# VH-VL binders against q0atu2: the designs that were tried, part 12

Target 1, 119 residues: q0atu2
Amino acid sequence: MLDKKARIRTSREYRNVFEKGKRLSGRFLIIYYVENALDNNRFGFITNKKIGMAVIRNRIKRQLRAIVREYQGQVKNKHDIVLVARAGIGKSSFEGMEKDYIAIMKKAGLFARNANKID
Short names: E, the ipSAE of ESMFold2; O, the ipSAE of OpenDDE; V2, 0.75 times the mean of E and O plus 0.25 times the DockQ between their complexes.

## First folded at step 23 (VH-VL; framework fv_recibokibart)

Design rec32 (at its last look DockQ between E and O 0.65; V2 from the best seeds 0.00; counts 0 for: pae O 7.1 > 2)
Fold by ESMFold2, look of step 23:
Structure rec32 (fold): chain C 119 residues (1-119), chain A 122 residues (1-122), chain B 108 residues (1-108)
Amino acid sequence: as target 1 above (119 residues)
Amino acid sequence: QVQLVQSGAEVKKPGASVKVSCKASGYTFTRYYMHWAKQAPGQGLEWIGEINPNSGNTNYNQKFQGRVTMTRDTSISTAYMELSRLRSDDTAVYYCARDLYYGSYYEYFDYWGQGTLVTVSS
Amino acid sequence: QIVLTQSPGTLSLSPGERATLSCRASQSVDSNYLHWYQQKPGQAPRLWIYGASSRATGIPDRFSGSGSGTDFTLTISRLEPEDFATYYCQQYDSEPWTFGQGTKLEIK
């Protein structure tokens, strides 16, 4: 599960990412991302009602949160990142979503290389 | 009442640059991506790239990378596309087109400008 | 990139006839990302069908779209004089966004 501080919470915060950020489209996901003024990353998730019933949308959100949590330690800090489920996501597997997330995060340059601490 | 009105036709020599404009009205300019497309005479459409008119962030088709620059002026709701080092095969009608609002479920171009003919000849 | 191949290149028909326009993709396209545009000479393209089968606002019900995977079809059940134009399919599945080469529907 993501920390409370790592969640985008308000409509204004989501709008800021959409209006100020960059976007990249994958097969099942679109990411929108922008630098923030915090010491940490924040993540948001959008699953439009047209994707399916609430049970389906909640399952997709849980899957995406699990994926984000798995790779959170590799993400460069100080970014607000919104994951938007594309219309085709209902036909995806967890592994398909995961592969898509990795690919678009790499393309965005959001995965940090492990760096040694410099004294 | 969405309208996209583009600048007039241009005639250019090879090696020159052209900057076409697209003035938007009837909607909130900063909430929709603006795209540009090329249509060579008697040919189909080719996507050039997009701009977020609020931030100015761009994403270009690799074919045009290095020769295209997209900008905007939010105070007059106008997007611009500049194409440099023009060649004869850049002769085309260039269109601006609006993408759907940010975060929408649907993804398509719903409104287009009337087009700007750019002719490149010696 | 995904190549969209439309056929026929030109379709010559009379008002009242049924038209069938084909769009084939070089790889599978989710139908939600396959769209059709109409363009008349000297005019901008106009969104016609989105998501393979949904009509844009104000588009008459004589227009229908269908298909999935690599094969998509735009059908006009009974041609009206205003329907003679060029129709483009377009995919928004994978960058770069690509269009078909068009089918010109002309009056015979």
Scores: ipSAE 0.494, ipTM 0.829, lowest interface PAE 2.9, mean pLDDT 90
Fold by OpenDDE, look of step 23:
Structure rec32 (fold): chain C 119 residues (1-119), chain A 122 residues (1-122), chain B 108 residues (1-108)
Amino acid sequence: as target 1 above (119 residues)
Amino acid sequence: QVQLVQSGAEVKKPGASVKVSCKASGYTFTRYYMHWAKQAPGQGLEWIGEINPNSGNTNYNQKFQGRVTMTRDTSISTAYMELSRLRSDDTAVYYCARDLYYGSYYEYFDYWGQGTLVTVSS
Amino acid sequence: QIVLTQSPGTLSLSPGERATLSCRASQSVDSNYLHWYQQKPGQAPRLWIYGASSRATGIPDRFSGSGSGTDFTLTISRLEPEDFATYYCQQYDSEPWTFGQGTKLEIK
C-alpha cells in the first residue's frame, strides 16, 4: 500500500490534475500528470464499471497500487499522477499492466535518469 | 449547438509559416481537448496533435514535432495551430476537432471544424 | 504506430443493397477505441460509430459496427442515397492516433 501522503484523495486534487496536467495514453492506462508544490509524489487511481464488477475493479486498483509502489522511488519528485484504467485492463495480466505503466511513464519522462528496474 | 469555426484558406510559399484558428462555441471551451488533423488532397486523415485549452499543455504527433505549435486564447474560446517550415506536402485541409477532457473511456472526435485549406506552392 | 487498412478502397453499390466495409489493424486494438467517421466531399468528417459498435447520436439503425482484435466491420443493411460517402476507421488505442485510408462508397 502507498503511504497516505502519497495518495490523491480529494475530488479537488483529482480535478487539479485533470485540468492542469498533461495526458498520455497507453494500452491499459491513461495517465494525467502535473507538478505539485510538495516534496513527494501523489498518485490517484480511477476505474469504472466498464472494467467489470466491483471485485474486479478493486483487484485492478490493488495491482496498480502495487506497480506504482514498486517504481515510486524512481519517479521524478514533485508530481501528482493519476492513473485511469482503460476498459481492457480487466483482462490484462499483471505483467502487462506493469509493462504498460513503465512504457507510458518513460514516454512522459517521469523516471529519473538514474532509475533502475525499469526494464 | 456546438460549433467549431475555422479561419479561411491560406496560400503560402515553401519555408513560410501558417497559423490556423478554430473558434469554439456552444460549450465550455476549457473542458474539452482540442485536436488537429491533416487531410491531403484525395487522401485520408492524419492526427497532428492535441491541446488542453485549460492548461495549454500539448501533445504532438512525432511526425510534426518541431514544426507544429498549438496554442489557445481562452478569452475568445479559440485554438490555434501553427505549422512552420512549410513544404509542398503540407498542402492539405486542416481540421480542428473536439475531444473529451477527463479520461473518457470512449475518446473520439465528436465535433469538427469546417476545415482550412492550406496550399503551399512556389 | 498502429496502421489501419481499410478494404475495399472503393465499393460500388446501388441503393437498397447491403454494404460491408472492413478495417484491419496492424496490431490488436481495444474495441472501445475503434471508431468510424463518415465524410462527404467538401465536408468535415462526422462521427458515425464509436467503440466499434455504438451508433453516434442520430445515426440510423441500418448502420452497425462489429469486430474485435484486429478485424472490424461497418455494415449498412440497406443503402440509402445519402449513405454514399467515404468512411474512415480510427483507433484511439495507442499514440499516435491513426486513421484508415478510407473506403469510398459510391453509387453504381
Scores: ipSAE 0.016, ipTM 0.663, lowest interface PAE 7.1, mean pLDDT 90
ESMFold2 (binder alone), look of step 23: mean pLDDT 93; pTM 0.944

Design rec33 (at its last look DockQ between E and O 0.60; V2 from the best seeds 0.00; counts 0 for: pae E 5.5 > 2)
Fold by ESMFold2, look of step 23:
Structure rec33 (fold): chain C 119 residues (1-119), chain A 122 residues (1-122), chain B 108 residues (1-108)
Amino acid sequence: as target 1 above (119 residues)
Amino acid sequence: QVQLVQSGAEVKKPGASVKVSCKASGYTFTRYYMHWAKQAPGQGLEWIGEINPNSGNTNYNQKFQGRVTMTRDTSISTAYMELSRLRSDDTAVYYCARDLYYGSYYEYFDYWGQGTLVTVSS
Amino acid sequence: QIVLTQSPGTLSLSPGERATLSCRASQSVDSNYLHWYQQKPGQAPRLWIYYASSRATGIPDRFSGSGSGTDFTLTISRLEPEDFATYYCQQYDSEPYTFGQGTKLEIK
């Protein structure tokens, strides 16, 4: 239940983030983010055919979801955030994706806490 | 037919400001980021920054931070770039260019305006 | 920032000849973020090659791009009169996005 509230689900919701939000590029990821009117964060994930076959794209999405779950307790609330996998992400390790995510989230000012993760 | 039409040439003195316009047609203006680039005479191109035309959010090359302001008017599908405290080395052709922002791998400039010459002389 | 250095600065050739234009990056650039633009005098740049090797719509197959890492190449297998222009490479890998200084391809 709680997981469902943390998802961007509809085309309209994704479009809102792209149209209203800010964009910030990392090495493997682009994030789009905007304040929402909720008391929680929502996350969305996009991969494209340029990355590779469907099995590769699904692996990338799974890895990104795992990274987001790991750090979600440190993210400032009330944001809709879409992660877009850049074309070069297929050459990355999980650790490389994780480092990139941390760096761009810090640059965006979206981390509220530096002490601990909250599950 | 996608088209970006820019305002006409400008002549300015040092210390003044200039505002260049870029009117879009043939596509939904608010669905593409607008970028601006500078090309000094006989030189290559230099990226100035970008604006999300829906939200008005901007991201500037640090070289221009503090002197550039990008805005837009969605009712007339027009983007603007203003450069203040003009110097002689700001003499250049300024271009608008668009890129897609719908979470794709289209990270390149697919359409450009015709350019606006700005001349700064004492 | 990533500096792109193009060589030669000017390349003088005749129609029918093969042209090779070089773009060298100061740091490694993923091929998916390296692009080429053509510009004729008094005109705006036009997207020519994207992702290092993919031709933009309507670009003749005599144009080919290649390379990876720090070294990228644009090749024109047999020059036509309309190919004489300035060509710029551009990276979209990291901000600030940068362009090479250009290679002017001129007749004779």
Scores: ipSAE 0.215, ipTM 0.753, lowest interface PAE 5.5, mean pLDDT 88
Fold by OpenDDE, look of step 23:
Structure rec33 (fold): chain C 119 residues (1-119), chain A 122 residues (1-122), chain B 108 residues (1-108)
Amino acid sequence: as target 1 above (119 residues)
Amino acid sequence: QVQLVQSGAEVKKPGASVKVSCKASGYTFTRYYMHWAKQAPGQGLEWIGEINPNSGNTNYNQKFQGRVTMTRDTSISTAYMELSRLRSDDTAVYYCARDLYYGSYYEYFDYWGQGTLVTVSS
Amino acid sequence: QIVLTQSPGTLSLSPGERATLSCRASQSVDSNYLHWYQQKPGQAPRLWIYYASSRATGIPDRFSGSGSGTDFTLTISRLEPEDFATYYCQQYDSEPYTFGQGTKLEIK
């Protein structure tokens, strides 16, 4: 589980990321990201009903949190990042989801230059 | 009624720059991404890039990276696309098109400008 | 990038006939991100079908969209004179967003 301070929690915080941040689309994910005034990164997660039933949406959310947590220490600091699950993510494997996350984050330039465990 | 009105036709020499405008009305300008597309004569459509009118943040097609600059003036609800180092194959009609940016995550281009013809010739 | 190939390039039919337009993707595209646009000479493209099978506002029910994966189809059950135009498919699945080369539906 991500630390509370590493989570975007309020509607206002999400809105701020959407309005002021950059957007990049991957195969299974869309990320919105913006610099924050903190010393840590915060992550938000959004799933849509088109992904499937609540049990599926919750599974996807848990998987995304696991991926984010795995690479958290390799992401550049001082960013708010919202992950939006796209419709096709419901049929994706965990590995496919992880690969997509890495690809998008690389494209966004959000990984540290000396980051490890990045394909 | 949503409307996107673009600037008039342009004739440019190779190596020059062109800046096309797209004035939006009938909706909140800053709440929708604006996209630009290219259509060469008798050809299909090509995506150039997008801009968040609220933040000014952009994403460009790599094909145009380094030559295209998208900007906006929120005070007059106008988006701009500037293309530099023009060449003959830049001759085309350029369109602006509106896209939802949050609240809906399955986006499409629901409204288009009327297009701006840019001719590049010696 | 995802390449969309439309077929045929030109389709010549008469009013009252059935039209079938194909859009094939170089890789799988989620149906929620496959759209169709209509364009007439001298005019901007206009949203026609979105999410592969949903008609845009004001689009007659003689138009229908279907498909999944790499194969998508736009069908006009009974052509009207105003339907003759060029139709483009478009994917919003991944950047860069791409369009098909178009199918020109012309009157025979």
Scores: ipSAE 0.186, ipTM 0.799, lowest interface PAE 3.1, mean pLDDT 91
ESMFold2 (binder alone), look of step 23: mean pLDDT 92; pTM 0.936

## First folded at step 24 (VH-VL; framework fv_recibokibart)

Design rec34 (at its last look DockQ between E and O 0.69; V2 from the best seeds 0.00; counts 0 for: pae O 7.1 > 2)
Fold by OpenDDE, look of step 24:
Structure rec34 (fold): chain C 119 residues (1-119), chain A 122 residues (1-122), chain B 108 residues (1-108)
Amino acid sequence: as target 1 above (119 residues)
Amino acid sequence: QVQLVQSGAEVKKPGASVKVSCKASGYTFTRYYMHWAKQAPGQGLEWIGEINPNSGNTNYNQKFQGRVTMTRDTSISTAYMELSRLRSDDTAVYYCARDLYYGNYYEYFDYWGQGTLVTVSS
Amino acid sequence: QIVLTQSPGTLSLSPGERATLSCRASQSVDSNYLHWYQQKPGQAPRLWIYGASSRATGIPDRFSGSGSGTDFTLTISRLEPEDFATYYCQQYDSEPWTFGQGTKLEIK
């Protein structure tokens, strides 16, 4: 699982990202990202009822956490990043989600220059 | 009630700049993204860009990148769009439009300004 | 970018008739992010249908939206005089956000 210290936990932390951060939209994800004052990145995940039933939403969250964890070492440090799952994500494959994540993160310039994993 | 009131028509020469304003009322200005769209005479709509009024962060259509600057003054709930290096094909009605702040829900332009005609001619 | 192509460009009908407007996307669009706007001459666009099939507040039930993937439709079951206007589809699926070129619904 994603380390606790790498998680956005509080509503206040989420609000900070939404209010002060930048937004980019992908096919399955919308990311909000802002620099933080920490030495590590923190990730937040949002799925709403449009995604589907709770079981589906939880599955999506688990999958997104897995993706984030996989690429965590390649993301520029000192960022709070919130991933908002779009409605269509419920019907997407894991690979599709991963591809979308990579694409949107690249577009955001959040991957380190030495990132070597490709979609 | 929600209202977006834009500044008046402008006439500019090629190469000049124009700055259009959009004053919002009837809602919390900083809780909704503000978009701008272009509509050339007799043509359709074209998205120019968006601004987060709270943070001032912007995203622009690449077509306008380098020529457009979006700003806001939260103290008077006003958004601004400045277009520089004007040319004849910039002649159009420019609209501001409100959008939802967060990507958790539908994202659409639910309220529009009345539009500002910008005419670029030598 | 996603190109939205509307058809027909102009639709001439009489009050009381059924109108069918098409919006085709160059690639698949999430229906939750396909919207329709109405615009009358000299006025700003107005949100009409959102999420492909949901009517905006105050929009009569004679208007309906449908579709998924690359094909979307706006239908007016029985035209009223005030319905004659230009209708634009819009996608908010992928940046840059784009509009169709519009269908002008004019009175025959």
Scores: ipSAE 0.021, ipTM 0.669, lowest interface PAE 7.1, mean pLDDT 90
Fold by ESMFold2, look of step 24:
Structure rec34 (fold): chain C 119 residues (1-119), chain A 122 residues (1-122), chain B 108 residues (1-108)
Amino acid sequence: as target 1 above (119 residues)
Amino acid sequence: QVQLVQSGAEVKKPGASVKVSCKASGYTFTRYYMHWAKQAPGQGLEWIGEINPNSGNTNYNQKFQGRVTMTRDTSISTAYMELSRLRSDDTAVYYCARDLYYGNYYEYFDYWGQGTLVTVSS
Amino acid sequence: QIVLTQSPGTLSLSPGERATLSCRASQSVDSNYLHWYQQKPGQAPRLWIYGASSRATGIPDRFSGSGSGTDFTLTISRLEPEDFATYYCQQYDSEPWTFGQGTKLEIK
């Protein structure tokens, strides 16, 4: 689970990322990201109800939070990042989501080049 | 009554630039990404890129990177696409089309402009 | 990139007949991101079918879409005079977003 400080919480915070940020699409995820004025990163997660019932959407959010938590030490600070689940994400494995996240975060230039993954 | 009205046809020489406009009405201009597409005679549509009208951030198809510039003027709800160093295979109809900035589960273009013919000839 | 190949290029039929338009993808496309647009000469394209099978607002139920993977179909069960136009499939699965070259549906 991400700390409260590392979560995007309000609709205003989400809207700022969508309105000011950049958008990049992967196979299962879309990320929206923008620099913030903090010294830390914040993450948000969106699953459309058409992806599935609440049980399925909650499972996907838990998996994405786990992935983000695993790699958060490698992410450049001072960014608000929203992960939006694409329609096909329900067919993905955890490993598939993880690989997609890594690829899109690298494409976005959001991994710090001298940071290592925290075990 | 959503409308996207594009500028008129252009005739240009090779090596020149063209700037096509797309004026939006009937909706909040900054709530939708604006996309541009090319349709060469007898060929399918080809996605050129997108602009976020609020921030001005762009994302271009790599085939057009370095030759295309997308801008906007929010005061008149107008998006622009400029294509430089024109060559004969740039002769095409160019369309603008809109897309929600998020929340569209299917990720489609719901409204399109009427198209702008650009002819590149010497 | 994903290439969408539509067939036939031109389909000549009479009002009242059934039309079947094919769209084939060079690699698998999630059906949620396969869309169809209608375009008449001198007019803007219009969203017609989204997510492979869902009709856009106001589209008559004689239009149906189906398919998955690499093969998608737009069917018109009984052609009306207003249905004669060019139809494009489009994928929003993998960047760059690509379109088919179109099928022109014309009166025989």
Scores: ipSAE 0.385, ipTM 0.784, lowest interface PAE 3.8, mean pLDDT 89
ESMFold2 (binder alone), look of step 24: mean pLDDT 93; pTM 0.942

Design rec35 (at its last look DockQ between E and O 0.74; V2 from the best seeds 0.00; counts 0 for: pae E 2.9 > 2)
Fold by ESMFold2, look of step 24:
Structure rec35 (fold): chain C 119 residues (1-119), chain A 122 residues (1-122), chain B 108 residues (1-108)
Amino acid sequence: as target 1 above (119 residues)
Amino acid sequence: QVQLVQSGAEVKKPGASVKVSCKASGYTFTRYYMHWAKQAPGQGLEWIGEINPNSGNTNYNQKFQGRVTMTRDTSISTAYMELSRLRSDDTAVYYCARDLYYGQYYEYFDYWGQGTLVTVSS
Amino acid sequence: QIVLTQSPGTLSLSPGERATLSCRASQSVDSNYLHWYQQKPGQAPRLWIYGASSRATGIPDRFSGSGSGTDFTLTISRLEPEDFATYYCQQYDSEPWTFGQGTKLEIK
């Protein structure tokens, strides 16, 4: 897929973000993020089994990937970022997840200046 | 068995600093966040902040920002919390508490240290 | 920040009675992140109820938690001598993580 370089794929890559990165919690999401040695960003997605069956978890991951893709051009480069679904995400709408993502990314300082405009 | 053992009570003067230690055992120290909380005499609990023991990254409650420093020594599985420019209202019992590493459904403090009394008096 | 207000501040009851402890949040808290801790004098807090209604390991059935949104309750159906302590609610929903001021459950 054309987004291969923008994905965190291995267990070692995920572990590095959790062990070396910073953590910020939103309403539905936790982000873990760390600078990488690449010239691009990479994103990973985690859903706990208790959130629901695989179909539900895969739907949530798909929604989060769509949100990340929409805003990826606004993200400061050279970061590995893992989005972890919180227990409350099952009660969220797509819009709710999107608003939460924007808020967390702004708080983390990961958006460029124009990301602060009200959209 | 998970244990968090804190350093002993301390008496300090206003303006001084104090460094409380929290030695962990019974688990992989670097896989769990460590938090600190304050309990003033006869009062409830107040969250001070957290440290990732692996990276050393910290996140502090704004009320303590600029006066608190959290560190750790992974070689002896020990977390530290230093509070500077002490005031009389810093007199309290200070607790360390363990948070789940990541990927857990429920997020809470599962193990606590025994507490360290810090008394600030002239 | 989310302020948790517990009521009453002190509850004086006898063994065998029912206790009802309230925790009110200044804004909505996802029940999965509302927890209760028990603390006895000279001791560290202990996790008692998590996710508003789930008992921690070894906690007796006489303890039950409920609530959602801004209103949460801890109920002890029949007080035992060991239940007299201070109970704190705590939210892990929004930073900074905050605790209620506590309800001291004391023997009458």
Scores: ipSAE 0.487, ipTM 0.824, lowest interface PAE 2.9, mean pLDDT 89
Fold by OpenDDE, look of step 24:
Structure rec35 (fold): chain C 119 residues (1-119), chain A 122 residues (1-122), chain B 108 residues (1-108)
Amino acid sequence: as target 1 above (119 residues)
Amino acid sequence: QVQLVQSGAEVKKPGASVKVSCKASGYTFTRYYMHWAKQAPGQGLEWIGEINPNSGNTNYNQKFQGRVTMTRDTSISTAYMELSRLRSDDTAVYYCARDLYYGQYYEYFDYWGQGTLVTVSS
Amino acid sequence: QIVLTQSPGTLSLSPGERATLSCRASQSVDSNYLHWYQQKPGQAPRLWIYGASSRATGIPDRFSGSGSGTDFTLTISRLEPEDFATYYCQQYDSEPWTFGQGTKLEIK
């Protein structure tokens, strides 16, 4: 699990990212991202019923958190990033999900230049 | 009721620029992404890009990257699309179209402007 | 990009007949992100079917959408005079978002 300080937790925090952030859509994920005034990144995760049953949604969240955690050290600092799971993600493998995450994060330019595990 | 009203037809020469406006009403302008689409005569629709009216952040179709600029004036709930270095194949009807509110999972264009004809001819 | 190919290009039918419009994608598209729009001459497109099979608000039940993967269909069970228009499919699955070239449904 991500550290508490690395999580977007409040509705206001989510709203801020949606309203002020940039949006990029991948195959399985939509990311909203905005710079923050902190010394760390914060991540948020959104799923809904269209993804599947609660068990599936929870699995997807766990997988997304695992992916985010895996690459957390390679992401440019001072960003709030919300990952919105798209409907098709329920049919995706973990690898497919990870690939989509990497692709969209690259497109967003959110990986640090010295990142070495991003492909 | 939701309405998107676009500016009038434009006639431009090659190399010129055109700026089309789209005035929104009947909803909170800043809460919905605005998209622009191109429809050449007798052809299908082509997505040009999107803008977050609240932040001004944009995403463009790579095909139009470098020639298109999307902006907005929140004070008058108006979105703008500027296309530069016009050429003959830019002749088309251009539409603005509203996306859904943040966090929606069915992304589609539920409301459209009436379209703006842009004719590029020497 | 995902290319959507609609067929036929033109469909000539009479009121009361059944219309079947096809939309083929160059790669798999999640049905939640396949939509249909209706457009009449001189007018903007109008959302008609979303998520492959859901009718937009106010759309008569004679319209239905189906399909998955690469093949999607819009069906009109019994054509009414006001149904004659051009129909476009659209995918919102992968950027850039793309539309089919349209099927023109005209009166025979």
Scores: ipSAE 0.369, ipTM 0.847, lowest interface PAE 1.8, mean pLDDT 92
ESMFold2 (binder alone), look of step 24: mean pLDDT 93; pTM 0.943

